# VHH binders against q9y6x5, part 418

Target 1, 379 residues: q9y6x5
Amino acid sequence: LPPKLLLVSFDGFRADYLKNYEFPHLQNFIKEGVLVEHVKNVFITKTFPNHYSIVTGLYEESHGIVANSMYDAVTKKHFSDSNDKDPFWWNEAVPIWVTNQLQENRSSAAAMWPGTDVPIHDTISSYFMNYNSSVSFEERLNNITMWLNNSNPPVTFATLYWEEPDASGHKYGPEDKENMSRVLKKIDDLIGDLVQRLKMLGLWENLNVIITSDHGMTQCSQDRLINLDSCIDHSYYTLIDLSPVAAILPKINRTEVYNKLKNCSPHMNVYLKEDIPNRFYYQHNDRIQPIILVADEGWTIVLNESSQKLGDHGYDNSLPSMHPFLAAHGPAFHKGYKHSTINIVDIYPMMCHILGLKPHPNNGTFGHTKCLLVDQWCI
Below, E stands for the ipSAE of ESMFold2; O stands for the ipSAE of OpenDDE; V2 stands for 0.75 times the mean of E and O plus 0.25 times the DockQ between their complexes.

## First folded at step 17 (VHH)

Design ui4 (framework vhh_8dlx_2; at its last look DockQ between E and O 0.83; V2 from the best seeds 0.80)
Fold by ESMFold2, look of step 17:
Structure ui4 (fold): chain B 379 residues (1-379), chain A 121 residues (1-121)
Amino acid sequence: as target 1 above (379 residues)
Amino acid sequence: EVQLVESGGGVVQPGRSLRLSCAASGFTFHRYAMHWVRQAPGKGLEWIGNIYHDESTYYNPSLKSLVTISRDDSTNTLYLQMNSLRAEDTAIYYCARHIWGEARTSSFDYWGKGTLVTVSS
């Protein structure tokens, strides 16, 4: 039978939560498998972009999901969580579930991973759930395990997405030990349920499982606000995205808009598109607006100071607070191995290797993940 | 203070049309995308659609032939036109203000109290 892989994301799971909170079930999972302590994600450190980077191995400029909020000036299309189903947005890349299910005698299953309910290149995941935040983790897991056990052609690649700890991280902030301890305990219990269900169904011994996340979370404060309306008249631009990376579409000469913004706050960097640092790999896509504003860690860009968050993400991807972790278990992986860091784009070529798929051109480096795998020589 | 106030609900016969309004105050209405959402008895929230500052509209695919969203920025008013109403369209209808840049979390920061629409004879 072909190798099988389940990819699981707990949204907004900051890497250092593993050290600062108790995870008996996740630690047992790690003990019997591998851990990557820090995954360096892609800029901007937002949910849709990083989930698509995991499954394509591409930087955001290359896969075209450059933010959670986007605008295309030619077609006048808007993208957001509520209107994310137009294949137009997703078609600049081929995610691994499409490549997988186009192989002979293979199918793919999905429980709410971003993009899996969209017909990307006229191909939707063979089995999928339409996104609905009200669906419990148990129901998502039940559907995934049913498809892994009962499908013809067999499901060889499956994804499972959960909204926590991201939702609670925004609500409470990562420094709220009391509330975050409660939230993270619930997540550890879900990991325990996942492992037990796989064991009960006879899947555990021959299924490779990756548990990872898209980004971390940093603490925000009312003392760290950047009010755009104090710096520039709102009639001079269209706001495409706000915080912590604002996307600015000028209505007047863009140099004039840039000059009005450049000294707005010492806690915000203002970039013309061509001046965005090369290390971000965030320049070469028409969906990246002519001016972006990048707030310092923990700073929030606001309008009229009418909205506040206690935790946020989207900041510079060099920040440790933006980094998730990766843990994995299964026949492809060593047992008891810990690795310091990989890039999030490295996950894709590793998954392709495990599944015996030819990767599309991508930004990942297979060599960065070789030491996790039993079939590779790690010197 | 941001306020959203829905109106125009009531009892209506199947097959008829109804227009709901949402009066917005306390913010610069023309800058924001706005949404309509409904909740049928005993069910979860169902997104109907939205309208952006440039009047571009997006709809729940199951509803898009039955609904039209519009806005009047001069009166700070959001509208929902519903046609060919069915019994399953019985719900509380809410307007909501969009938050930029969130995914898989709440995309709305302010909600109205809702207006009840009952489709029956």
Scores: ipSAE 0.782, ipTM 0.910, lowest interface PAE 1.0, mean pLDDT 93
Fold by OpenDDE, look of step 17:
Structure ui4 (fold): chain B 379 residues (1-379), chain A 121 residues (1-121)
Amino acid sequence: as target 1 above (379 residues)
Amino acid sequence: EVQLVESGGGVVQPGRSLRLSCAASGFTFHRYAMHWVRQAPGKGLEWIGNIYHDESTYYNPSLKSLVTISRDDSTNTLYLQMNSLRAEDTAIYYCARHIWGEARTSSFDYWGKGTLVTVSS
């Protein structure tokens, strides 16, 4: 039988939560599998871009999901959480579930992973749930495990997505120990439910499971605000994305807009598109706007009329606060092995290897994950 | 202070049409995309559609044929035209202001108190 893989994402699970809070179920999962303590995600450190990087192995400039909010100036299309269904945005890459189910005697399943409810390259997941935040983790888990267990052709790749602890991180801030303890306890319980469900169905020993996240969370404050309206008149530009990376579409000369913003705050870097640092791999896509603003860690870019969150993400991907973790269990993985760090794009070639798929060209390095795998030599 | 006030709700018979309004104040209305969402009794929030500052519209596929969203920036008003109403369209309808960059948690930062629409024979 072909190998099976379940990819699970808990949105906004900051890596150091594992050090600062108790996770008895997750720790047990790790004890019987592997842990990567820090995963360096892609810039910008947002949900849609990073989830798509996980399943494509590509930087954002390459797979084309460059933000949670996007605008294409040529087609005049908009992308956001509420309007993410147009294949136009996703077709610049081939996600792993498409590659998987194009193989013989294989199918893919998805519970609300970004892009899975969209026909990409005219291919949609064999089984999927439309995104609905009101659907419980239990229901999502039940559907995923049913598909893994009873489908023909068999589901060999599945994804499961959950919105926490991201939502709570935004609401309470990651440094709120009282509230975050409660939230993270619930997450650990959900992991317990996942493991229990797999065991009950007889899937646990044969199913490869990856538990990871797309980004972390940094503490924000009312004392660390950058108000754009104090620096430039709103009539001079269109805002495509706001914080902590603002995407600016000038309505007047780009240079004039740049000059008005370049000294707006000492806690914000302003880049013309061509001057974006190479290390971000965030330049070579038409969907990246002519000017981007990057706030320092913990600073929030606001308008006069904006609301404030206590936690946020999207900052420099070199910041530890933005980094998620990766844990895995199953026949493909060692037991009781811990690794310090990988890049988030490295997950894709690893998953392809596990599933016996030929990877599309990608930015990942298979060598970075060899030590996690039982069939590989770890140097 | 940002305020959104929905109006136009009420009791209507099946097959009828209804237009809801949302009056916006306390912010530069024309800068923002706006959303309509609804919540039926005992159910979660359902996204209806949105309209951007350039008047481009996007709709829930399940509702697209039945709804039209428009805006009047001169009066800071958002509209939801609903046609061929059914019993299942009974809900509290909310207008909401778009938030940039958020995904899968909240698509908006402000919303009104809602207006009740009851479709009944």
Scores: ipSAE 0.785, ipTM 0.904, lowest interface PAE 0.7, mean pLDDT 95
ESMFold2 (binder alone), look of step 17: mean pLDDT 83; pTM 0.833

Design ui5 (framework vhh_8dlx_2; at its last look DockQ between E and O 0.79; V2 from the best seeds 0.75)
Fold by ESMFold2, look of step 17:
Formats: C-alpha cells, sequence, structure tokens
Structure ui5 (fold): chain B 379 residues (1-379), chain A 121 residues (1-121)
C-alpha cells in the first residue's frame, strides 16, 4: 500500500522552452497537476552532478560527483561518461533508490538515471538497465511500467532518464527555432505516450509522477571562444575538464598558473579553489581542482580549435538559461497549481516525504515544496 | 585539422590475435584521452575502452581480458591489441578522441573512418 513515485528526467530541458514552444501533452499534464516554473540547479550545471543532486538533496561538494569529468590525485582514478561505474565516485552519498529499497516490502527500479547501474554502498537498484544510449524511450518505459506493475516486493520508486533535448540543444543551440521545435515536439509526443501508457496499465490515478530536468541550455557561437592555449602553455597544467567550467591541475607553482590565466579573457572568471564564490557551494571536496575557470554565458573554452557545439550548459547556476522546470501529477500533488521556483536540492526531501522515507542529511528545504502537496499546509 | 586514421584490419581466423593502429594528427595527442569503439553488423556502437594521457586504461568489462589499449605519444599512435578473436568480434573498429565534460549525449568529438575486422574460419 505504500505510495509510488516515478521520477522522469528529460536531459537539458530549459525552463523557458515551456513558454517558447508548443507542448500540448506536457501542458495537459501540468494543468492536471503542478508546475514549478524554474528550478535553481547546482553549480556546475552539468548532467551527472545535477542528477545526483536531485536524488541525494546534496550540493556537488557534498555528494562528490562534482563534474562529468573528474580526477582523484591520491588514487590516480579518472571519471568520465565512459568510465563512470566505479563506486568510489558515488559512495560519498546515499541516493533515494538505495534508501527506498532497504525498507521492508519495497523495491526500486531504474531506466538509466545516472548512478542506478552502480552498486553504491554495495547496493544497486533492485531492477535496472545498464546505460545504453541506443535503447529507445519506449523500451525504457516498457521496462519501468512492467516493474511497477509486476514486482514483489513492489517497486515503490522508479526512475526514467532520456537524453533529449540536451543532445539536440548542443547540436543546434536553443535559439534554432526550426530544429528545436521538431526536437521538442518529439519530446512532447514521448510525454503523451508516457501518460497514455500509465492510463492504459491502470497506474495513472495512483502513481505520483515527476517530470523534471537537470539543467537548461545556452546559445554558443564561433564568435565567443576563449582560446586557453593562447594564454598558457599546456605543459604547465593537467586539464581535468574544459568547458564551460575548466578544471586545472597545476604542474608548476599554482600562483604562477593562476597569474598566467587571470587575464586570459574578460569573459572568464579564474578562481583559486578557496576563492570560489560561497554561493556555488563548490569548494569542500578533494575532487574540485586547485584552479577553476568559469566562462560567461554563451562562451566556450577551447584548446586552439573551433567548437563543434552550438549550445552548452555548465555555467553559473544563477543564470535562468541553466534552469530546468519541474512538473508533477498524482495523488500527492495539487491540481492546477503553479509555483515560481525551488532549489533542485529541495526535490529530494519532497520525494522522501511522498514515499514516507526518512531523508539522509541534505541541503534541501522541505518547506520550499510543501505548497505542491495536498497533505501540507500552504502559506 | 584533427585526423584519426585506423589501420590493421582484415580477415583473421578465430583464436588469432590482431593489432589495430590509429594514427593521429592535427592536435596535441599526448594531452587527450583516446577511445576504441566498435560496431558489429546491424548492431549499435560498443565501447571497447580508453587510455588517458597518463596511460591509465579503462575497459568494457565484457572485453577486459581480450583487449589491451596502449599509446605511443612520440609517434601520435593509439593501439588496440585483440586476442583470442571470435566470430562475434567481427565489426568496424573506430578510434575516437575524448570529448571533455559531456555525459550521456557524446563522449567523442572526432572519429576515424574505421577499419573492418572480419573473424571467419
Amino acid sequence: as target 1 above (379 residues)
Amino acid sequence: EVQLVESGGGVVQPGRSLRLSCAASGFTFSRYAMHWVRQAPGKGLEWIGNIYHDDTTYYNPSLKSLVTISRDDSTNTLYLQMNSLRAEDTAIYYCARHLWGDARTSSFDYWGKGTLVTVSS
């Protein structure tokens, strides 16, 4: 009898796409549920960090997934999308699917949410798909709905991840109305298929569904490049991550590397680790490198090359272009309610409340989301 | 311009070994992680493994005992050693340059044209 929750992410879905493009299916979902118009995500505004922040309620410095590309100098381990499965990287936090399935009479299911195919604290999602970008949305959905309907102990928490509109946002840029309209129409059709499948299988009335994203997307240009090789000899540092937040491991004196970089471009901020603005909550983890470079919105850090991207993300999390949205429907949620903003870390304690789980220590504030919920007093 | 050129493919009998090469030009090879990826007929892309600038390697777990990736920064060359080849290893083999910082949408910014390996008795 426990409440059930499906958490869905469409990667790179910028909040203002809702106003600038047509979403008949998503708008109907919102009309019958709730919308948070802007979700303020965590810095850096990248895929793995923000997906892990959603499911842990933690800032990146606290959960340890501080970028899509990381290096640990003590163990000599590298992290990337291709080699992301070492539990070493993920074990600094406990994601909600682990907490959920350790409760009596509960299971978790996952269709490719970052981390769900990793045994975090020796615990992997009860039902999961290994990540494979070639697997269709329909196959992911079919597995999730099969597990929601047919598992013992029952699946009470499920996740579903989809790569669009992020991939197309990088390729075309968010301002390419023609191409992005086609891409976003396909996303809306997938949301329609999701809702129709849940109705057909008898899940719709009793399943709580959150549709959200990890970040937005900003327009890039060949006119907005920061050539790092023109500012500093590559032999002076090891590059851990490049753009729009570069992670620099000095090979020589750190102050000398900093001084060579600080005037590289007026469109890039250069921070010693201890000088990273406190509002980023991005300082207190050994995986954060001694120097980071933060490009201004729409600027791309390159290594004496042109850029192949027309859109990017990872920028300052105060930028509206980096913010996703959140929509939700189900018995836990009000109908027809719109809320202006929450922090992405607030999603975790809300999900724990819906599922009746005791949250681990986290950075979220339950009070920020209580107006979305039917069982809470809203001011 | 960035170029990656694979070589060493061909027809090979099951149980034999084969070494593929990837010649790189147009960039500072020594600072990049490099990857091998393959595509069997009618199948999607399968990641084989990578090698970082410091020679640290990571492999697809299903292939780890069958392959070895190495690099020679003095000749800008990436290598794939394949042992105990089976018919299932028939594929086009590509080398690819690591793309920094992306996840779930693209891990590579430049690809070679590929080299065909056919494992046939």
Scores: ipSAE 0.829, ipTM 0.927, lowest interface PAE 0.7, mean pLDDT 94
Fold by OpenDDE, look of step 17:
Structure ui5 (fold): chain B 379 residues (1-379), chain A 121 residues (1-121)
Amino acid sequence: as target 1 above (379 residues)
Amino acid sequence: EVQLVESGGGVVQPGRSLRLSCAASGFTFSRYAMHWVRQAPGKGLEWIGNIYHDDTTYYNPSLKSLVTISRDDSTNTLYLQMNSLRAEDTAIYYCARHLWGDARTSSFDYWGKGTLVTVSS
């Protein structure tokens, strides 16, 4: 039987939650599988970009999903979470489910993973759910497992996406122990449900399962605000993205806009596009605006009339608070092995290996995940 | 204080047209994208469409042929024109201010109280 892989994402699951809260079901999952304690995600540390990096192995500048909100100056198109269906935004890369589906006797399934409900390179997942936040995890899980069991051609790659603990992290802040404990318990219970469902269906022993996340969460505060309206008139620029990385499209001379913003706050770095630090791999794409603002950890960029979250993400991808984890179980993985760190782009070549797919050119390093795999030599 | 106030709802017969308005105050209306959403009885929230600050519009494909969104920045008003109304269009209609989204969980930061549209013969 061809290898099967289920990729599960719990949005905004910060890595250190595993150290600070109890996860009986996830710990059991890890005990019988592998854990990567910290995954260094891509800059910016947002949902759509990082989820696409997981399934492409590419930095954001390469796969073209550079933010949750984007603007293309040439076509005048807008991208947002409410406007994400145009293949224009996704076609700069080939996600793994497309690669998988183009193989003989294989199909892909998706439960609300970003980009899976869009025809990319004229290929859409054989089975998918349109995004609907009102659909329960149970229903998503039921559909995914049904497709894994009963599809022809067989589903060999599936994705499952869940919005927590991200939504709650934004609402309560990651330092709210009471509320976050409740939320994280629910997530652990969902993991329990997942495992139980797989066992009941006889999938558990043969299915490779990866549980991961796209980013973490940082505590924000009303005391840590950067108001752009205090620094520059709104008529001088168009805001494409706001916080914690603002994307600025000048309406006047770029230099003038830059000069007005460069000293706006000591807790915000202002970069011309060409001066964005190389380590971010966030420069070589037309969708990146001429000026970006990067707030320090825990600081929020606001406008005069902006609402504020108690937690946020999108910050420097070197910050531990932005890092998710990766756990995995199945015939491809060792049992009871823990690894310290990988890059989020390393997941793609690993998944390709597991599925026997030839990877597209990517930024991942297969060598970083060899120790997780039973068929690889780990020195 | 940011305020959004929907108006124009009511009882209409099938096949009729209706234009809803959303009056915005307490913020620079022209700088924000705006959305229309609705909630039918017993159903979840459904996104209708949006209009950006540059007047670019996007619509739910299921509703595109039946709705038009526009804005008047001089009066801080958002509009939703609905044509050929059906019974299934019965819902509370909300206008909402755009917030740069995160995994479709935080697309809006401010909402109106909504206006009820009932399509009935």
Scores: ipSAE 0.631, ipTM 0.847, lowest interface PAE 0.9, mean pLDDT 95
ESMFold2 (binder alone), look of step 17: mean pLDDT 83; pTM 0.830

Design wj1 (framework vhh_5j56_2; at its last look DockQ between E and O 0.87; V2 from the best seeds 0.00; counts 0 for: unsure alone 63.5 < 65)
Fold by ESMFold2, look of step 17:
Structure wj1 (fold): chain B 379 residues (1-379), chain A 127 residues (1-127)
Amino acid sequence: as target 1 above (379 residues)
Amino acid sequence: QVQLVESGGGLVQPGGSLRLSCVASGFTFSGSDFTAIGWFRQAPGKEREGLSDIYGSSESFTSYSDSVKGRFTISRDNAKNTVYLQMNSLKPEDTAVYYCAAGDYIRGSDEWTYDYWGQGTQVTVSS
């Protein structure tokens, strides 16, 4: 039987939620499979970049989706939540669903994973849903399972994306135990529904399933605001992205803009592009702006207004609060194994191995995930 | 056509109660996990203030501003496509036009946005 893989993301699922909240269904999934307790994601710790890093194995500077809001100075193009379908933005890499469906007798299916409704290298996912947040988890799951069961050529790689706990994490913050307990219980119920559906359809025993996320969430406060308008006039720059990593395109001399921002707040690091720390792997792409501002954990950059967010993400990827988890179950995976950490870029070469695909050049290290897999020597 | 209609406003004595209703038409707000209905108010010469919202499909998730927490309760009746704001222990500073609004979560901007607004209902708290 050909190997099959379902990749599931619950957006904004912070790794330590597993220790701080109850997940009977997810814990049963983990007990019969594997857990990676912390996944170190890529900087910037935002949704579009990290989802693309999972499926390409590349740092953001290498795959070109460097933020949720981007500007390309040569073409004058903008990327945003309402303007994300131009293949120009996505074509600097080849995501795994493209490689998969170009193989003989294989297709790919997608329920709203970022990029799956875009024709990347003139290739769009064989079966897909246009992004629409109003489509329920059940409908996304129904489409995915229908495609896994009924397609010719067969669907061997499928993705499923859900906006929680990110949406509620922004509204409440990760430390609101009363509200987040109810949010996370709902997510655990959805995981239970997913497993039950796969069992009822006869898919559970032969389908490999990865449940992961793109980033975590940190607590914010009205007491932790950085007012950019108090430091610099709007006329000196174009704002490409605001918080917690601001992307600044100077309209005047770059050194003058840097100097106005340098001492704006002790809770913000200001980097010229060439001075961005090497550990971020966030320098070598024209879409990265000449100046970036990186707020400290839990601080929010604003333009002289209050923030409505009680939780946020996008911070330094060394912060445990920014890290998701990874759990997996299926014939490729050990049962009952826990692993401390991997890098998010390591997921791609592992998935390629499971599917029998030759990975494109990437930043992942297959050796980091070998101990999760039954067919590999761990020692 | 999305439409929101508020009702239940009026004149009330300090310490009294009112219940506001917001009837939605042109969409089913409980049909999406990521659509919220919120209550807002605006007093003359002041900026509009968010008070409370409710979202979710089968289970309701609620939030409250500090200014109304403990005094106001948001609820909904999915069968009637209606959201309520129960306002207790009313004070003169609660005097405002009260609006309901519908919004959605936008994943790329990480924001809840409110794009559809009712015409408002006046609440006046005075002796």
Scores: ipSAE 0.801, ipTM 0.915, lowest interface PAE 0.9, mean pLDDT 93
Fold by OpenDDE, look of step 17:
Order: sequence, then C-alpha cells, then structure tokens
Structure wj1 (fold): chain B 379 residues (1-379), chain A 127 residues (1-127)
Amino acid sequence: as target 1 above (379 residues)
Amino acid sequence: QVQLVESGGGLVQPGGSLRLSCVASGFTFSGSDFTAIGWFRQAPGKEREGLSDIYGSSESFTSYSDSVKGRFTISRDNAKNTVYLQMNSLKPEDTAVYYCAAGDYIRGSDEWTYDYWGQGTQVTVSS
C-alpha cells in the first residue's frame, strides 16, 4: 500500500510557544516522533504565501502567491481572502496534492488548506471542503480521517487547516500570557483529539502526520505606528497590501512616490522592486508591485486609521518571531529526534519522498530533512 | 437574516451602572470559534470605537479596550443567544450610542471584521 501523509497547519503558531507554554499532547506527539524547533518561512510571512510554499517547495516569487492581497496589472485581477478561487493565481505552481492525485490508485483530501478548493492545472482534490471558518475542527478532522480511512482510490495525501492561534494572536498579541495560554491549551487539546481520532480508527501507526504552521506572531502596539498619509498623498498611489509589508502601485512617477516614502519612518525600509534584498527571494514576479514598504518588527503601517491588532505577522522571515515549528510522527520518521532548523521550502521534497512522488523543480533541499527520516542516512 | 437588537440603555448618574443586552437572531454565535460579538460606541462628534468583544464556541474569550478595562464586563448566554455588557463606574465620557456587532475571522484577512450591526442604544451619563 502506498504511504499516507496528513499535513496539519495551525496558523500562526510561533515556534517559541513550545518553550513558553505547556503542550502535553503535542509533546507526546513529539516524543514519539520528531521536532524541528524552528522553521524559516518565506518572505512575506503571510498565510496564503507560506502555505503554498509548504506544498510546492517554492519561494513566493516562484509559485506566484506573493501576498494575501495581490493585484495583477495585466489582467487587472485582484486576489484576497474573499477572492481566492481563480486558478489564475495558483497555476504558476503545482501543489503536492495535484501531483499525488495524478498518480494511479491515489487521491487527495483537504480541509480548508489554502488553494485546495481551487482547480489548479485543471485538477482539484478528490475530496475537499470549501473554506468556511464556521466549520469546527472536529468536523474538519472527521471528514479528513473518514476520507483517509474509507476512500477508493485511497487518500494518500491529506491536509488539515485551523485558524488558531493566528486569530487570537492578532487579537491579544503573543505577549498576552493569560489569554494566549488559554488559546494554546485549546490547540494542544485539538492535537489530542487528532491523535485520539487516528488511534480510534487504527490509522495512528501507519499514517505519517506532520503538524506545522506557516508563520509566527509579533507583538504590536498603538505606540508603534507608521502613518503613510503623513508622507504621501493617497492620490499618488494605489495600496495593494498594507502591513507590515505594503505593496505600492504608483499613480504618478515611481521615483517621485519612492522619494516621498523613502524617509517616511526610521522603522520602515522602502524598496524599489529591483532593489529588494536577494535574501527575500521576492523580486522575480510581476505580481510584486513596483514599491514595497517593510516595517520593522512590531511596527504597523496605517492610513490615518487605528489598528485593532495587538499582534501581527508578515515581517522579515529572518526574525525568530516569524518562525513556526514542525513536528512529525509516523513510520517514515524517527522517534525522539529533535532538529534545530530547516527552511519551510524543505518540507515539500521531504513529503514527496515520503509519498514516493517525483518532486517538481523546487527550492527545497532534501538533505536538510534526512535526519528526520528512518530510511535515510544522517551524518 | 442576521439581526442584532440592543437594549438596556438609558440615563444614569456618574458612578452608576447599566447592563446592555444584545440579542442575536439568524445565527448562533457560539456555533463557531471564529465568530465574535462586540460592543462599540459612538459619541457625538467622535468616531465609533470598539469597546469589547467575545468569541469562542465552548470557552469564551474576551477583549477590552483600555478605556473600559476594569469597568466593563462582556458576557454571554448561549441558550438565549444574547451578549451582555455590564457597565460599572460610568463616567460622563461614556455617554454615547452603544452598538453591538457580529463578525468573523477569516483566514488570510488577519483581522476580525464585523459585518452585522444593531440599531444602537443611547447611554447618557449625567448628573
């Protein structure tokens, strides 16, 4: 029988939460599996881009999901959380569930993972749930595990997505120990439910499970605001994305717009597209706007508006606060092994290996995850 | 059809208390971990401001603005599909029209947005 893999994402689970809070269920999961303490995600550190990087192994400039809000100047199309169903945005890459499903005697399933309710390259997951935040974790879990257990052809790859602790992280900020403790406890309980469900169905020993996240969360404050209206008239540009990485589409000469913004705040770097640092791998895509603004950690870009967020993400992907973790369990993984760091794009070639899939060209390095796998030699 | 109906407003002296109620219909706010009911207010000549919200399907999570922390308490009755705002130690500055609102968190939005609003109830704090 072909190997099976369940990929689970808890949105906005910052890596150091594992050090600062108790996770008895997750720790048990880790004890019987592996842990990568820090995963360096891709820039920008947002939900849609990073989730697509996990399943494609590509930097954002390569897979084309470069933000949660995008604009294509040629087609004049917009991408957002409320408008994410057009295959146009996703077709610049081939996600792993498509690759998997195109194999013989295999199918894919998905519960709310970004892009899974969209036909990509004319292929949609055999089993999927349309995104609906009102659907409980239990229902998502029940559907995924039912598909894993009873489908023909068998589901060999499945994804499960949950919006916490991101939702609460935005509301409370990651430094709110009281509220975040409660939120994270619930997450741990959900992990417990996941494990219990798998055991009850007899899937636990044979199913590979990866629990990870797309990004972390940094503390924001009303005292750390960058008001663009103080620097440039709104009529001079179109805002495609706002904070903490603003995407600017000039309505006037780009140089003039740049000059008005370049010294707007000491806590914000302003880049022309061609000057974006190479380390971000965020340049070679037409969906990246002519000017981007990158706020320093914990600073928020605003337009004469008050921000209700006490936490945010999207910042420099080298910041530890932006990093998620990865834990895994199953026949493919060692038991009781901890690894310090990998890149988020490294997950894709690893998953391909586990599933016996030929990976598409990607930016990941399989060698970075070899030590996690029982069938690989780790030096 | 989603409806929110506020009640409990009125005239109160400084230092007094009021309890506002918001009855929701057309949906069950406790049915989702990502549905929030919030209280807002708008004073004459000022912008609308958020005061408090509550969310969570089983366990309640609450938040408060600095302006009302320690004085206001948000709670809910799931059976009645009602959210309450207990307002203590009221000040003249608390005079405003108070609104309840319902909203959701959606992945990729990175924010809690309120889409449904009540008609508002007047709260006047005056000696």
Scores: ipSAE 0.917, ipTM 0.960, lowest interface PAE 0.5, mean pLDDT 96
ESMFold2 (binder alone), look of step 17: mean pLDDT 78; pTM 0.804

